# Designs tried in a protein design chat: VHH binders against Protein AAR2 homolog. Part 1

Scores and structures below are computed, not measured.

Target 1, 357 residues: Protein AAR2 homolog, of Caenorhabditis elegans (q09305)
Amino acid sequence: MGGALPPEIVDYMYRNGAFLLFLGFPQASEFGIDYKSWKTGEKFMGLKMIPPGVHFVYCSIKSAPRIGFFHNFKAGEILVKKWNTESETFEDEEVPTDQISEKKRQLKNMDSSLAPYPYENYRSWYGLTDFITADTVERIHPILGRITSQAELVSLETEFMENAEKEHKDSHFRNRVDRENPVRTRFTDQHGLPIMKIREGYEIRFQDIPPLTVSQNRVGIEYSDRLYRLLRALGGDWKQLLAEMQIAFVCFLQGQVFEGFEQWKRIIHLMSCCPNSLGSEKELFMSFIRVLFFQLKECPTDFFVDIVSRDNFLTTTLSMLFANVRDSAHAGDDLKKKTAQFKQYLTNQFKWDFNCD
Positions, changes and structure headers below are counted from each chain's first letter, unless a header gives other numbers; Kabat numbers aren't used for antibody chains.
F, E and O are the ipSAE of ESMFold2-Fast, ESMFold2 and OpenDDE, as the mean of both directions, binder to target and target to binder. V2 is 0.75 times the mean of E and O plus 0.25 times the DockQ between their complexes.
[cut] stands for letters that were removed.
Atom coordinates printed by the task and the answers are left out, and those that the model quotes come from them; centres of patches stay.

## First folded at step 10 (VHH; from p1 with R33H)

Design q3
Fold by OpenDDE, look of step 11:
Structure q3 (fold): chain B 357 residues (1-357), chain A 121 residues (1-121)
Amino acid sequence: as target 1 above (357 residues)
Amino acid sequence: QWQLVESGGGLVQAGGSLRLSCTASGFTFSSYHMGWYRQTAGNEREWVAFISSGGSTYYADSVEGRFTISRDNAKNTVYLQMNSLKPEDTAVYYCAAGDSWFYDESEMDYWGQGTPVTVSS
């Protein structure tokens, strides 16, 4: 029942909602916010009535890779982006504080060109991102660039050269391969191809998951130590771990970023292999199950199939989780119940078999 | 009451041409962007072409270079000139009008009843 928001709510959101102006955005291109995307028309100049909080905005020109960004919108905020045709990306346009009032007036004049935030999807978005904070976004968001499925790659050699030039601006260090300095530091792989990496500053800054410490004697898969190290790295706030899981998922789902999927899997795998932490980190695990359940539930069917078809990762990993929780002496009854329900849901919905002894 | 009426459909041989027309009534035609969609039995409706209220034209990749969308605001009519027709172009063609910010099918306000186009090999 996509019922029209009550007028009072509309008015409220009009007054308190944020604005996103997207100037010069090409027509017939994909524009999206949070859980919904459109093909833009001539009339489109941005969004209005954006609820305060973290949102994910993304776009794709024709068949180009999707580019996007996270933003924590404030009440009444006016965010202005300008599309740059040459760079095929969007740029920030700062609105000086003294011009905000004037800008607001202009927005009134532009009201017909501003699309309303799709509130029909807000509940889903909120559920998918409820742990994400402004701090999380700041921590994870690329310093430079945008969230994109096609990150700008640079050869290590090029990067090295560029850095050397920056460092030696004052020194005539002409990294010129001359007869006297014939040896160019080449970074090549085993096949002789240049080693490529994401350019510095353009990477999504996911938290690295600590590596396994080879303790020779541990019977079974126990990653509690890794989890605790990770939590420490996140400032001791387990909510930031789930926030990262959510960001990773959004990057994958909406951003079409494979690294998001990889990080998402890494986190799930880690969480599934920590039987000794089930008691001590009860709240984390309870919330983890909730987050994961919601992600899987809200995931489009086609997308889900793709995820599952590509990797038996989920069934295998979750089997471990379920077994660990079931067999844990430390797991509370509430966690066991919740996990059992989750297992049952997945079994019923996807007909997965988790009883792999 | 608003109305979109398509015409011009029919049987044509491969390589042939056909011109579809859609006449609008009951709304301010010049303020709307107009689109053509097509649907085959058992398949989802697909976008074919758009012309904005400002006159900008857009085409699906499958018809680019072969089809031309145009409008005559004085006649409240949008046209689809279809050249170099292929059997794959066989479908019911629908005219749509919208004044939304977006060109999505779901964002169209008015739809015609459709006109069948059959391209024989």
Scores: ipSAE 0.382, ipTM 0.686, lowest interface PAE 0.8, mean pLDDT 87
Fold by ESMFold2, look of step 11:
Structure q3 (fold): chain B 357 residues (1-357), chain A 121 residues (1-121)
Amino acid sequence: as target 1 above (357 residues)
Amino acid sequence: QWQLVESGGGLVQAGGSLRLSCTASGFTFSSYHMGWYRQTAGNEREWVAFISSGGSTYYADSVEGRFTISRDNAKNTVYLQMNSLKPEDTAVYYCAAGDSWFYDESEMDYWGQGTPVTVSS
């Protein structure tokens, strides 16, 4: 299995690549970046030669669910994470700017403990993340937690009581009881069990997809108004919608986080049901097809395709997209051609049948 | 450093045939889709043919039925067999490689230097 890079590229990345020190992480555990993971040895201390840009770093102790994070590495950056054995997670450690050059020399003595970034897959990784920016990561990444399938759940009652206790400690007024309009909150579901949610600050901060209005729903399947409201919430920057689609996919693919899969599906469904937007939003739809192509291209055919094809979601939803583009009086010739090429790809590579529509 | 090197161009009479070759190095050829493009002076570069990494082939309407694209992954080479050549086929022919399925010129990552083809009437 080959993975060698030309010497000039290796030298460039040695000069310009970033470092991740992952200190104190236990041996015989999983550590990975992007598409590559390793079982850690006794002397593992991190990664070297990381290309600038967005990467997904993750780890797993023994058989535990992965925990991970996105980071936008700057050229030459030294990112330090320290494993906390008590909490079984990692924490940031700051490297003062005036100490970076000295730290780099110390890294030379650690070179055998640092695994090089696996450049063989970097081209593909860039295709999965090329809309993601540092701003995208900051907006979406959990405030308190990490990307993990291991949910930080709390009951609605517990969260309410914790917030009330915190607000009481912060208030110097003894009586905030509103006897005329007491708060009434339902803390149990229809079966009497506690209603559970992700603890505040631990959720991946995906944008909510705007709901249909009553009048929109009765016009048939047309979500263009929902799309426009979503784009407005993103500051009019359609690239941020595709960035979120890319983060959602990576959260699912590498983080195995089901919330990412659900958001990925919501975005695809929204985009597939906007026939009135196919002319005015040409660049968004052209780019959406390309983003989705690279996502499906990178799916491990034997395993991941089975998951993403479950319940016929992709075949049903993309059949709507293909029909809407084909039949549109507003879609330009280049969008129709790119969409047809994408349909050909899916038929050839996955044997999906779109002729049933 | 990647390279794409075209060869096989030249002068041919209308109705004749040529076979262009493009040899690749410096990237994993078998993982890339390959395409041929052509350009006449003063005009935009136009797509001619595409072959996926898996061997699926597609052609521009103007050449379908006359041109055949093929690849030999063992030799890192893509070919364009051009039959029934017309004076309108006169152009500089470029080989390109990309890892997307799309034929757009902007989707191609690597380009050759071009090989001229002249078809005399």
Scores: ipSAE 0.012, ipTM 0.522, lowest interface PAE 8.4, mean pLDDT 82

## First folded at step 11 (VHH; from q3 with S53N G54S)

Design r4
Fold by ESMFold2, look of step 11:
Structure r4 (fold): chain B 357 residues (1-357), chain A 121 residues (1-121)
Amino acid sequence: as target 1 above (357 residues)
Amino acid sequence: QWQLVESGGGLVQAGGSLRLSCTASGFTFSSYHMGWYRQTAGNEREWVAFISNSGSTYYADSVEGRFTISRDNAKNTVYLQMNSLKPEDTAVYYCAAGDSWFYDESEMDYWGQGTPVTVSS
């Protein structure tokens, strides 16, 4: 199998590859996994030899926004998705445990219709997703929908009317209306346009960043209390914060979902403003630097960097991180060395100037 | 030895029509999807149209409604009928064949030498 791959990976693929059956998906449409996508041909029915672990699978019909999902594949797993032409999305199909052997025999007959996983970027992909677990995916993934920029939107007025209709079978809804401010005014923004939100169950369930607790005794920026409250909300598991950072990045990079970019930025900003946590949370910060390094390494220099560089978010925010680590009495020498190396990498690779701070 | 040979290119005025042909040999033509690509000077090659093994057709947005791809498996030939030509259609047109799960340019097995098309203003 792949002549340029390490023998250990080739042997692992041979014994442990998973399958994705992607049935009924239209030709001449976009299908992708992880870093690679294609325009589907007539004989395409899915993928084989998928390495165990977390992958992001996505598709797009015509010029529509991508829709996708995360899945943590187990060794030898057979995942079945069926395209629903009416709804223009995919649905799960369960493979009963007692039918696994029969399904694997069916896969042998389908082998020529199953494309192999594109291993050229597998090591990089693993590095971008290594904190993500099956539990992470279950917590964050939308309950009803898929990862997509075409999120199911509803106006506040429409949602209110739908809920009122459901709950008021024998009552009169209008008894409590505000005559000076009719119901319509409550559902518009400052410009008179309908206020829109994501329909319940369709949102990516990113963890909210706790609000700033204002103190009159402020000397500079310090978000360590927000970090500790966030970690408690994650069950004390700092790895889940980095897993969310990894999911957020993939949602933006491959899923083309702006909310992923916003959550990614929120996490980086929080982590960059916690000087009092640099000692007590040493492993979190060491791992954060590594995660961010790999994410920025995968950014296309022309597009993704230009978007970020135009608003100065990363240069401004990471300047704060670098100054906080450099000046910390709490941070150990290994963290200081790691962040200095990271700063040097970014300066050399992207020509970013952190010394304007 | 496999071969794909394009023909039918030339000079035509805007609003005119041309019919390109591509004749295949040395492989099982009916098992392959066929595509047309084009390339202008200083730009990357772009997809124009393809036709599947079973005859399903697909077009780039820039040519849809003006171009028609078809195939004759008995003659091992794929055609591109180009109507309502514009100066922007000026390019070298390439025929390609693939037997893969995907229609992408990188998945094509065989390529022709190209036939130039010039659309004068």
Scores: ipSAE 0.465, ipTM 0.778, lowest interface PAE 1.9, mean pLDDT 83
Fold by ESMFold2, fold request of step 14:
Structure r4 (fold): chain B 357 residues (1-357), chain A 121 residues (1-121)
Amino acid sequence: as target 1 above (357 residues)
Amino acid sequence: QWQLVESGGGLVQAGGSLRLSCTASGFTFSSYHMGWYRQTAGNEREWVAFISNSGSTYYADSVEGRFTISRDNAKNTVYLQMNSLKPEDTAVYYCAAGDSWFYDESEMDYWGQGTPVTVSS
């Protein structure tokens, strides 16, 4: 059922599909793309017929935390990843333009080892990611590592020692102690454990939500200034905010990364508290409702009940959104109708009560 | 025209052993990976073990160390040696064959009819 595609789409994918070679990856391990994963067999060496566009590829060895990456596939592209068993990760290889014909011949010999992209999941994936572009991926994706819940960590002491060694190696080491302002470095927390941070370049580069501007005369919740500042930071492109919401959700749902869940919640909260923007940012809010609706519809039931809904974040936050839209002098009829339909859907499906304020 | 026939199931005391066999016909056995799955009434079918066409073996955590999968390509037969059986191992055991890129249940081409195994306490 999920894999039935119109014939013109199948023909397009056959002619224009991309390839992923995933070489040396252990058998009986998890490999996935987009909304579907499998346990790898001996025959598996990669994928063929990948639709052009943004995809999320991930894997896990013997139930270790997933590691993954986003990639914007171009038509006919050949992406090569080689697994490194010692580091438990994969290395990237680019296929030079002048070698594409030779690589295509090698693919012909490997065709039986390349699984087709799981087309039954394509519409589901498109709905989860349709705002994400190559520019979105480049802005947010970790520079050095992969998307994983087991981030590359370094102790503050190790980082300090590495920096001191770099200074000695690159130039004559210099004592930077200031007698009037002595360096106070703390390498451990109050319980004696090493203080840890994500190694530079390994963090997912989610956009910071601007802080609330102080106003003593406010008597309600109004975050439109924060929204406008965030949109400016994104070059005025509101689609990039929704793209980040979609990346955050995929990082959480498929990548199993908690920071994705936190960013997803931060964006929903911000969007729910902008009553003065509901007219001027109509397209953003209409699209936000669609994105959120699809994310909640596609979320697995057990995951949703056990993790997503436990702290009543959605009921509390969306109650503010629904009240703000209902009562807005700025929101148009179509936004009011869409949010009322969304509210009714959530009430029927989850038996949620949105009578809070 | 293809067939997978399991045998060797039955009633066994806890701590005992059984050897299941699955004989294939109607396809090139040596080019297929083979697996064993099990199912209790009202529950989803779960994988137990896989063996690749080159002989590499993989096991579910619940049976590793107690069960051994093997194959004899000359006899078109896959085996599951089940030792140190527990009441939790009680199920209908199914043999499966696939030539897909993946070992998942949905990727198997051929299924046996199953052989019941009961482990009494």
Scores: ipSAE 0.499, ipTM 0.808, lowest interface PAE 1.7, mean pLDDT 84
Fold by OpenDDE, fold request of step 14:
Structure r4 (fold): chain B 357 residues (1-357), chain A 121 residues (1-121)
Amino acid sequence: as target 1 above (357 residues)
Amino acid sequence: QWQLVESGGGLVQAGGSLRLSCTASGFTFSSYHMGWYRQTAGNEREWVAFISNSGSTYYADSVEGRFTISRDNAKNTVYLQMNSLKPEDTAVYYCAAGDSWFYDESEMDYWGQGTPVTVSS
């Protein structure tokens, strides 16, 4: 029901909204912000009226991998990106403080080349990202400022060598790495293959979820200890866990980043296997259900099918969640009710069977 | 009142050629981007080709190399030369005009009534 925003709000956003200039962006290419993407025309030079807060901007040239970034826009902010045709990426263009006024003036002249933020999707975006803070973005966002669906992989050996070269640049030690005699790859897996990782600076810095401790072979899946360790790692702020879940989901949904999906699954799985925490972390679980419910509800149908088709993860995991909540002596009535409603929604909408035999 | 009128549709054999025309009236044609879209029964309308107000041309992958979009501003007409037609090209073809930052269907301001193209095997 994307009703047009009242004119008053539009005016306010025009006056107080942020700007994104994307200089040199190619035509007939995909450009998106938050929930909406377009094919760019010749006049496209960026966006105007961006509401303050965290947004996800993404683009793709033809069949090239999607690239994007999160940014916490401030009111009236002017963010300038420059497209690099050679690298097929965007670069930051710094606007000196003394030039901001002039840039603002120029923006007025460029108004016809700036597309308005799609406010029809803003409610959805807000719902999908309401736990994400500037701190979350700073913590998780790649250092080099790009989220890519196809990150460059490098071997640990290559990385090691590159780092060694950097360290020795100041030292006269010409480490003649005899490129002709590739010494034994220091970093191989059990099969002798080079261990590959995302190049440093391009990795999304998700929080590591603690592994299962061997001693917890107890009867039933109980990961409460892992949850608490994770929460501690997040500074004791359970909201940051949900924020990370939301970022992961956006990275997957809009960024087409598989790592986002994996982290999203890990978080859901962890949360679904903590029956002993349902009482002590009531607020977290209530919000968790809300976040997950919203994600699944707002997920495009085709996307949802893809998610579900992947090893029945979601059905199995949610079955555990539903059972744990149902059978919990510590779960409040409100959590039980909310979870039951969620279960019913999924059953009705997707015809899933969550009844654990 | 603005109007877009398509013409040139019809039956053609596979491998054949057809030229569609769309004549615009009621707006400043030269200021608008022009596009061709096509739709089959039960399916969503798909983008085929665009020509910007500056004359830049873009094509869907499915028609690239086979179709050519052009415009004559003096005649307020946009053309779609379709060569090497395939049965898969069978659809109702629509002409559209827009003055937007984007070339998406939703960003087009004016639409024709469509002209049917049937490619027989």
Scores: ipSAE 0.212, ipTM 0.631, lowest interface PAE 1.2, mean pLDDT 87

Design r4
Fold by OpenDDE, fold request of step 14:
Structure r4 (fold): chain B 357 residues (1-357), chain A 121 residues (1-121)
Amino acid sequence: as target 1 above (357 residues)
Amino acid sequence: QWQLVESGGGLVQAGGSLRLSCTASGFTFSSYHMGWYRQTAGNEREWVAFISNSGSTYYADSVEGRFTISRDNAKNTVYLQMNSLKPEDTAVYYCAAGDSWFYDESEMDYWGQGTPVTVSS
């Protein structure tokens, strides 16, 4: 029963909530924040009463790919985005400090055009993102400021050429095949197709986690060294690993970004294959189970089906996790209990069979 | 009391045409965006078409080019001209009114009782 926020909280959020102006946003298009999306009407110009913290805003125009961004909203902050029809994306509009007061006045006049933040979904959002910090967003967010379901791809050849042009700005070296350079450098795959990569600045900056082999056999599988390497890369803050897991999940769930799903799987797989770390990293694993449980519990059914149907990775990896925790001499009773409960929940809800040798 | 009353439904052969009407009362019609939805038994309600307060029109892909939504503010009426009807268009058609920021079904304020449309093959 998404009960109406208490009046006191509403008043507080009205006074202290942040604003998102989305100027020029097309009508009858998808607009979303966190765990809620809408089809925009004529009156829509943005959102009001956004609680301070990290949020994910996303949109899709007609049949275009979904684009979005993470933002850490401050109390009373006014974030202004402008839709660019030509580029079919949003642009940042900076509000100078000296104009903030004026903007606030304008917001009062625009109040009827601002939709309230959907607080009925806030608990879910909070649960999905409680480890994500401003630093996490800064670290992972694409430099060019948007997360897109369709990756901005560039051929290696194009990139090479662009870089060459940048380096040789002074030299009229037109990429012309001349007698001195008769062969154009081509980057093609084995089939003769151009090799494509995500353009620099558009990539989500996840930690590098090499893919692990999915196996039902857990004997001899121990990746604690990889986990510790990853934790070191994160400055020794295990919470940032879970934050990344949450960002990855949101990117997949709300952003429709496949890379988010892949990173999410990598993290789960890695975490499931570290029996020697179950004691030393107890807090991480306890929280990991919590985060994963919440993600699986709160995700839409259709989305869940998609997750499960893909290569049975989740069932296989979780089977390994459950077995590792069960058989661990280092895992505390609390972790064992929590993991057992999680296993039971999944078994009851989804009729999964977690058999791991 | 507010009311939306649909009319114009009925039986039509494939390839035929129907015109639905929805008449509003009890609220300021001109300030509301109007929409048509349809629902079949056992399925979720589907958005068909919308017309904004200013008269901008939007259509589901499934009906684009075949259906036309229009409004007459003087008569407090919204219309749905349905041409080239297909058996797949068979449903109960509902009229809805809203004045919020969004066109979602859940954001509509007022609903009609629906008018049945049956398209025979």
Scores: ipSAE 0.762, ipTM 0.889, lowest interface PAE 0.4, mean pLDDT 90
Fold by OpenDDE, look of step 11:
Structure r4 (fold): chain B 357 residues (1-357), chain A 121 residues (1-121)
Amino acid sequence: as target 1 above (357 residues)
Amino acid sequence: QWQLVESGGGLVQAGGSLRLSCTASGFTFSSYHMGWYRQTAGNEREWVAFISNSGSTYYADSVEGRFTISRDNAKNTVYLQMNSLKPEDTAVYYCAAGDSWFYDESEMDYWGQGTPVTVSS
């Protein structure tokens, strides 16, 4: 029973909610925000009543890969996007401050063309993104382009050439393969194929997880040192680690970006292998379990099956986490209890066996 | 009371043609986008084609180039011309009307009872 929001709340959200306009957005295309996506009709020109905070907007034209972006909406903000048919992406259209009032008036006239934000899914969205801040988005979001499963790739050779041209704007050094300079620098793999990379500025800027320091003598998997290095890299704010975990998950779930899934797994793996940090970083681990629990609980069944089928990663990694917490002399009773409950939930819900004896 | 009534379904041989009709009553037909869906036993309903208020047409990949959706606002009727029919096109075909921002099945306001189409090999 998608209970109609009380009129008072609707009015409040209408007054304080943000707007997203999509100009020239193609019909019969996928448009989504947060947990909900639609196939757009003729009347669709955007969204109204968007609650302030971080949201994820995504779209797919016909069979094209999904493209999206994170945005921290302010109360009453009007974000305008224009679809570019040539580039098959959306561009920002800036609304000058002096035109905001007029734009608001126009929005009133366009009200019938604006779909309301789907509040039935807001609770779930909030739960999935509660650690994500504007700073997190700024840090992780691509500088250029969008969050997409199909990032623009460039060959190392092309990049090299472009950079050389930029550096030598003044010097006629036309890296042109001429008779005098027959050797073109080629970057090929072992098979002779061009080496491709994501073009600079278009990558999702996840924090690199520090590599393992070969400490020869330690019996068992202990990554606490790596965790602390990572936390330092994140400015000493453990909440930013969880924020990144959440962004990674959203990128994977809604953005269909494989790199999101990879980063998500890396973080879970790291967190599961830090028995010596369970006492010192209690709040992080408590929240980590909460975040992970919520992600798994709210994950669509089909998606979950995909995650599980692709890799026994979760069962193996979580088994380590559960064992480490159980056997830890430093873990508090509250963490042990929470972890045990989480384990039991997964066992009951998914029939996973964590008892790798 | 609003009503959508489909007609034109039946048995046809592979490679044959059928024309489905859906007549609307009880609402302002011209203000609604119209769509055809189809469903086979044991499967989910799938989108086939849409026509907007302004007459823009859209098709599922599986039927594009073979099916044509059209509308006659004067007759409150939407049509689906189905050419080059395949056994895979065998389904119950449903007409739907919506006036929302979206073409999703869940966003349709009115539905017909469906007309069966059987394509024999």
Scores: ipSAE 0.768, ipTM 0.896, lowest interface PAE 0.5, mean pLDDT 89
Fold by OpenDDE, look of step 12:
Structure r4 (fold): chain B 357 residues (1-357), chain A 121 residues (1-121)
Amino acid sequence: as target 1 above (357 residues)
Amino acid sequence: QWQLVESGGGLVQAGGSLRLSCTASGFTFSSYHMGWYRQTAGNEREWVAFISNSGSTYYADSVEGRFTISRDNAKNTVYLQMNSLKPEDTAVYYCAAGDSWFYDESEMDYWGQGTPVTVSS
C-alpha cells in the first residue's frame, strides 16, 4: 500500500480508519505523522483515515523544538488533542464512549479541515516500524510528557529539593538555608555547573545498554553476554530489541531526538560485537540486517549525510559486524550471504570501506 | 547452497484443484517469508500469495477466496492450494523466499525454478 489510496478504498478507510483531532493548532506550523510532515493551513483540525497500528505524530511551531508522541491507533478510533498556546504543547481530551457516535457525526462536518493520512508513505513507515508493537510503545514511551527534541531537564539539586519537600510535607522543611539547615546541598560538575538530568517521567525509557569500548583490535571483541542480558530483560523476545531499535531510529529521524540516535548506535554496536551469538540468535541477526538495511535505504539523503558526518561509527561498527559474520563458524550460510550482500550494497551505494586495517 | 524446489504443477480442468509445494533448503526457513508468483509467456511475473514467518497470509485480488497459502516449518515447505482454477490461472508458478515484509518481487532473496500449471477449458 505504498501509493496513493485507490478511490475504491477511500470510503472503507474513512469508515474504518482512525481520526486524530488536533484542535487549536496554529497555522503555518509543522505537523507530521510517520514519514511525512507539512505546514498546516488555517483550517487544519487534524487527520483522517489513519490506518490502525502504531504511528508517530509530531509537530513544531516556528522555532520551537519538535514534540510528538507514539500512539497505537485502533480501527475507528477518535483521538483528540488540544493545543495549548501558553505551554506550547498538546493536551489530551478524552472522548467518552457514549459520545463517540456524536463525535463521528461531527467529523463529517469537519471533513474539509482534516487531512488524509499520507498513504504514499505508509509502506515506508511500515517497513521502518514493523517490529514495534503496542507493548513496545507502552514500554518505551515517556510516562509523562512527550517525545521532544529538547529534553525537559532538571537540576539534581532541584530534584533533590522537590523530593525532600514531598517527604517532609508535614515538616516546615523550607527550601531555604536556615539555622537548622546551614548547608545547601549542591550538585555540581567538575566545572561548578549544575548537574542536569531529564526529569523523572519524561525520559524515553530505552533499555540500558552500557557503552561499549571500541577497541582498535576489531577482532576478538565478544559481548554476547551483554546481548543475552538485554534479551532477558526484554523477556526473551528478540523482536523487542529490534522494535526498540526502530523506535530509537524514529525518535531520531522524525522526532529529532538525539537520545534516539544514541540508543540506535548502542544497539548497532552491541549487535556488531557478538560473534558467539551469530548461531544461537540467527533469526535476530537476520532480521537485524534487514532492519538496518531498510533504515539506511529509506533514510533521506540529507539525514544520512548527517549521520555519516557525525561519526565514523557506522563504518567502524559495521566493519566489525561484517568481519565477525565472515569469520564465524557459527553463522549460517544464509546470514553470511545476507551480510555480504549488505556490505556490498553499502560499498556500492556509499563507497564505504569496510576493510579492517 | 540454498534451494527452492517447486512441485505439484500439471494439467487440470477448469474448476479443478491443484496443490503446489515448495521445499526449501540451505537457509533458515522459519526466518523467511514465503511467496508464490506466477508468470505467463511474454508477461511480467505477478504476485499471487504471501505468507509471513509469523503465518500471516496475503493474496492477490485475482486469487483471493480460491487460493490458500500455508507453510510447514518442520518440513521447510510452503504450499499453495489452488481451488476453482480458471484458464486465466495458467502460468509457471514460482516459489520465493524473502525476509522483507514486502512481497514485491524485488524483495525476494531466493527463487525456485518454477512449476507449470495449465488449466484447460
Scores: ipSAE 0.018, ipTM 0.242, lowest interface PAE 8.1, mean pLDDT 85

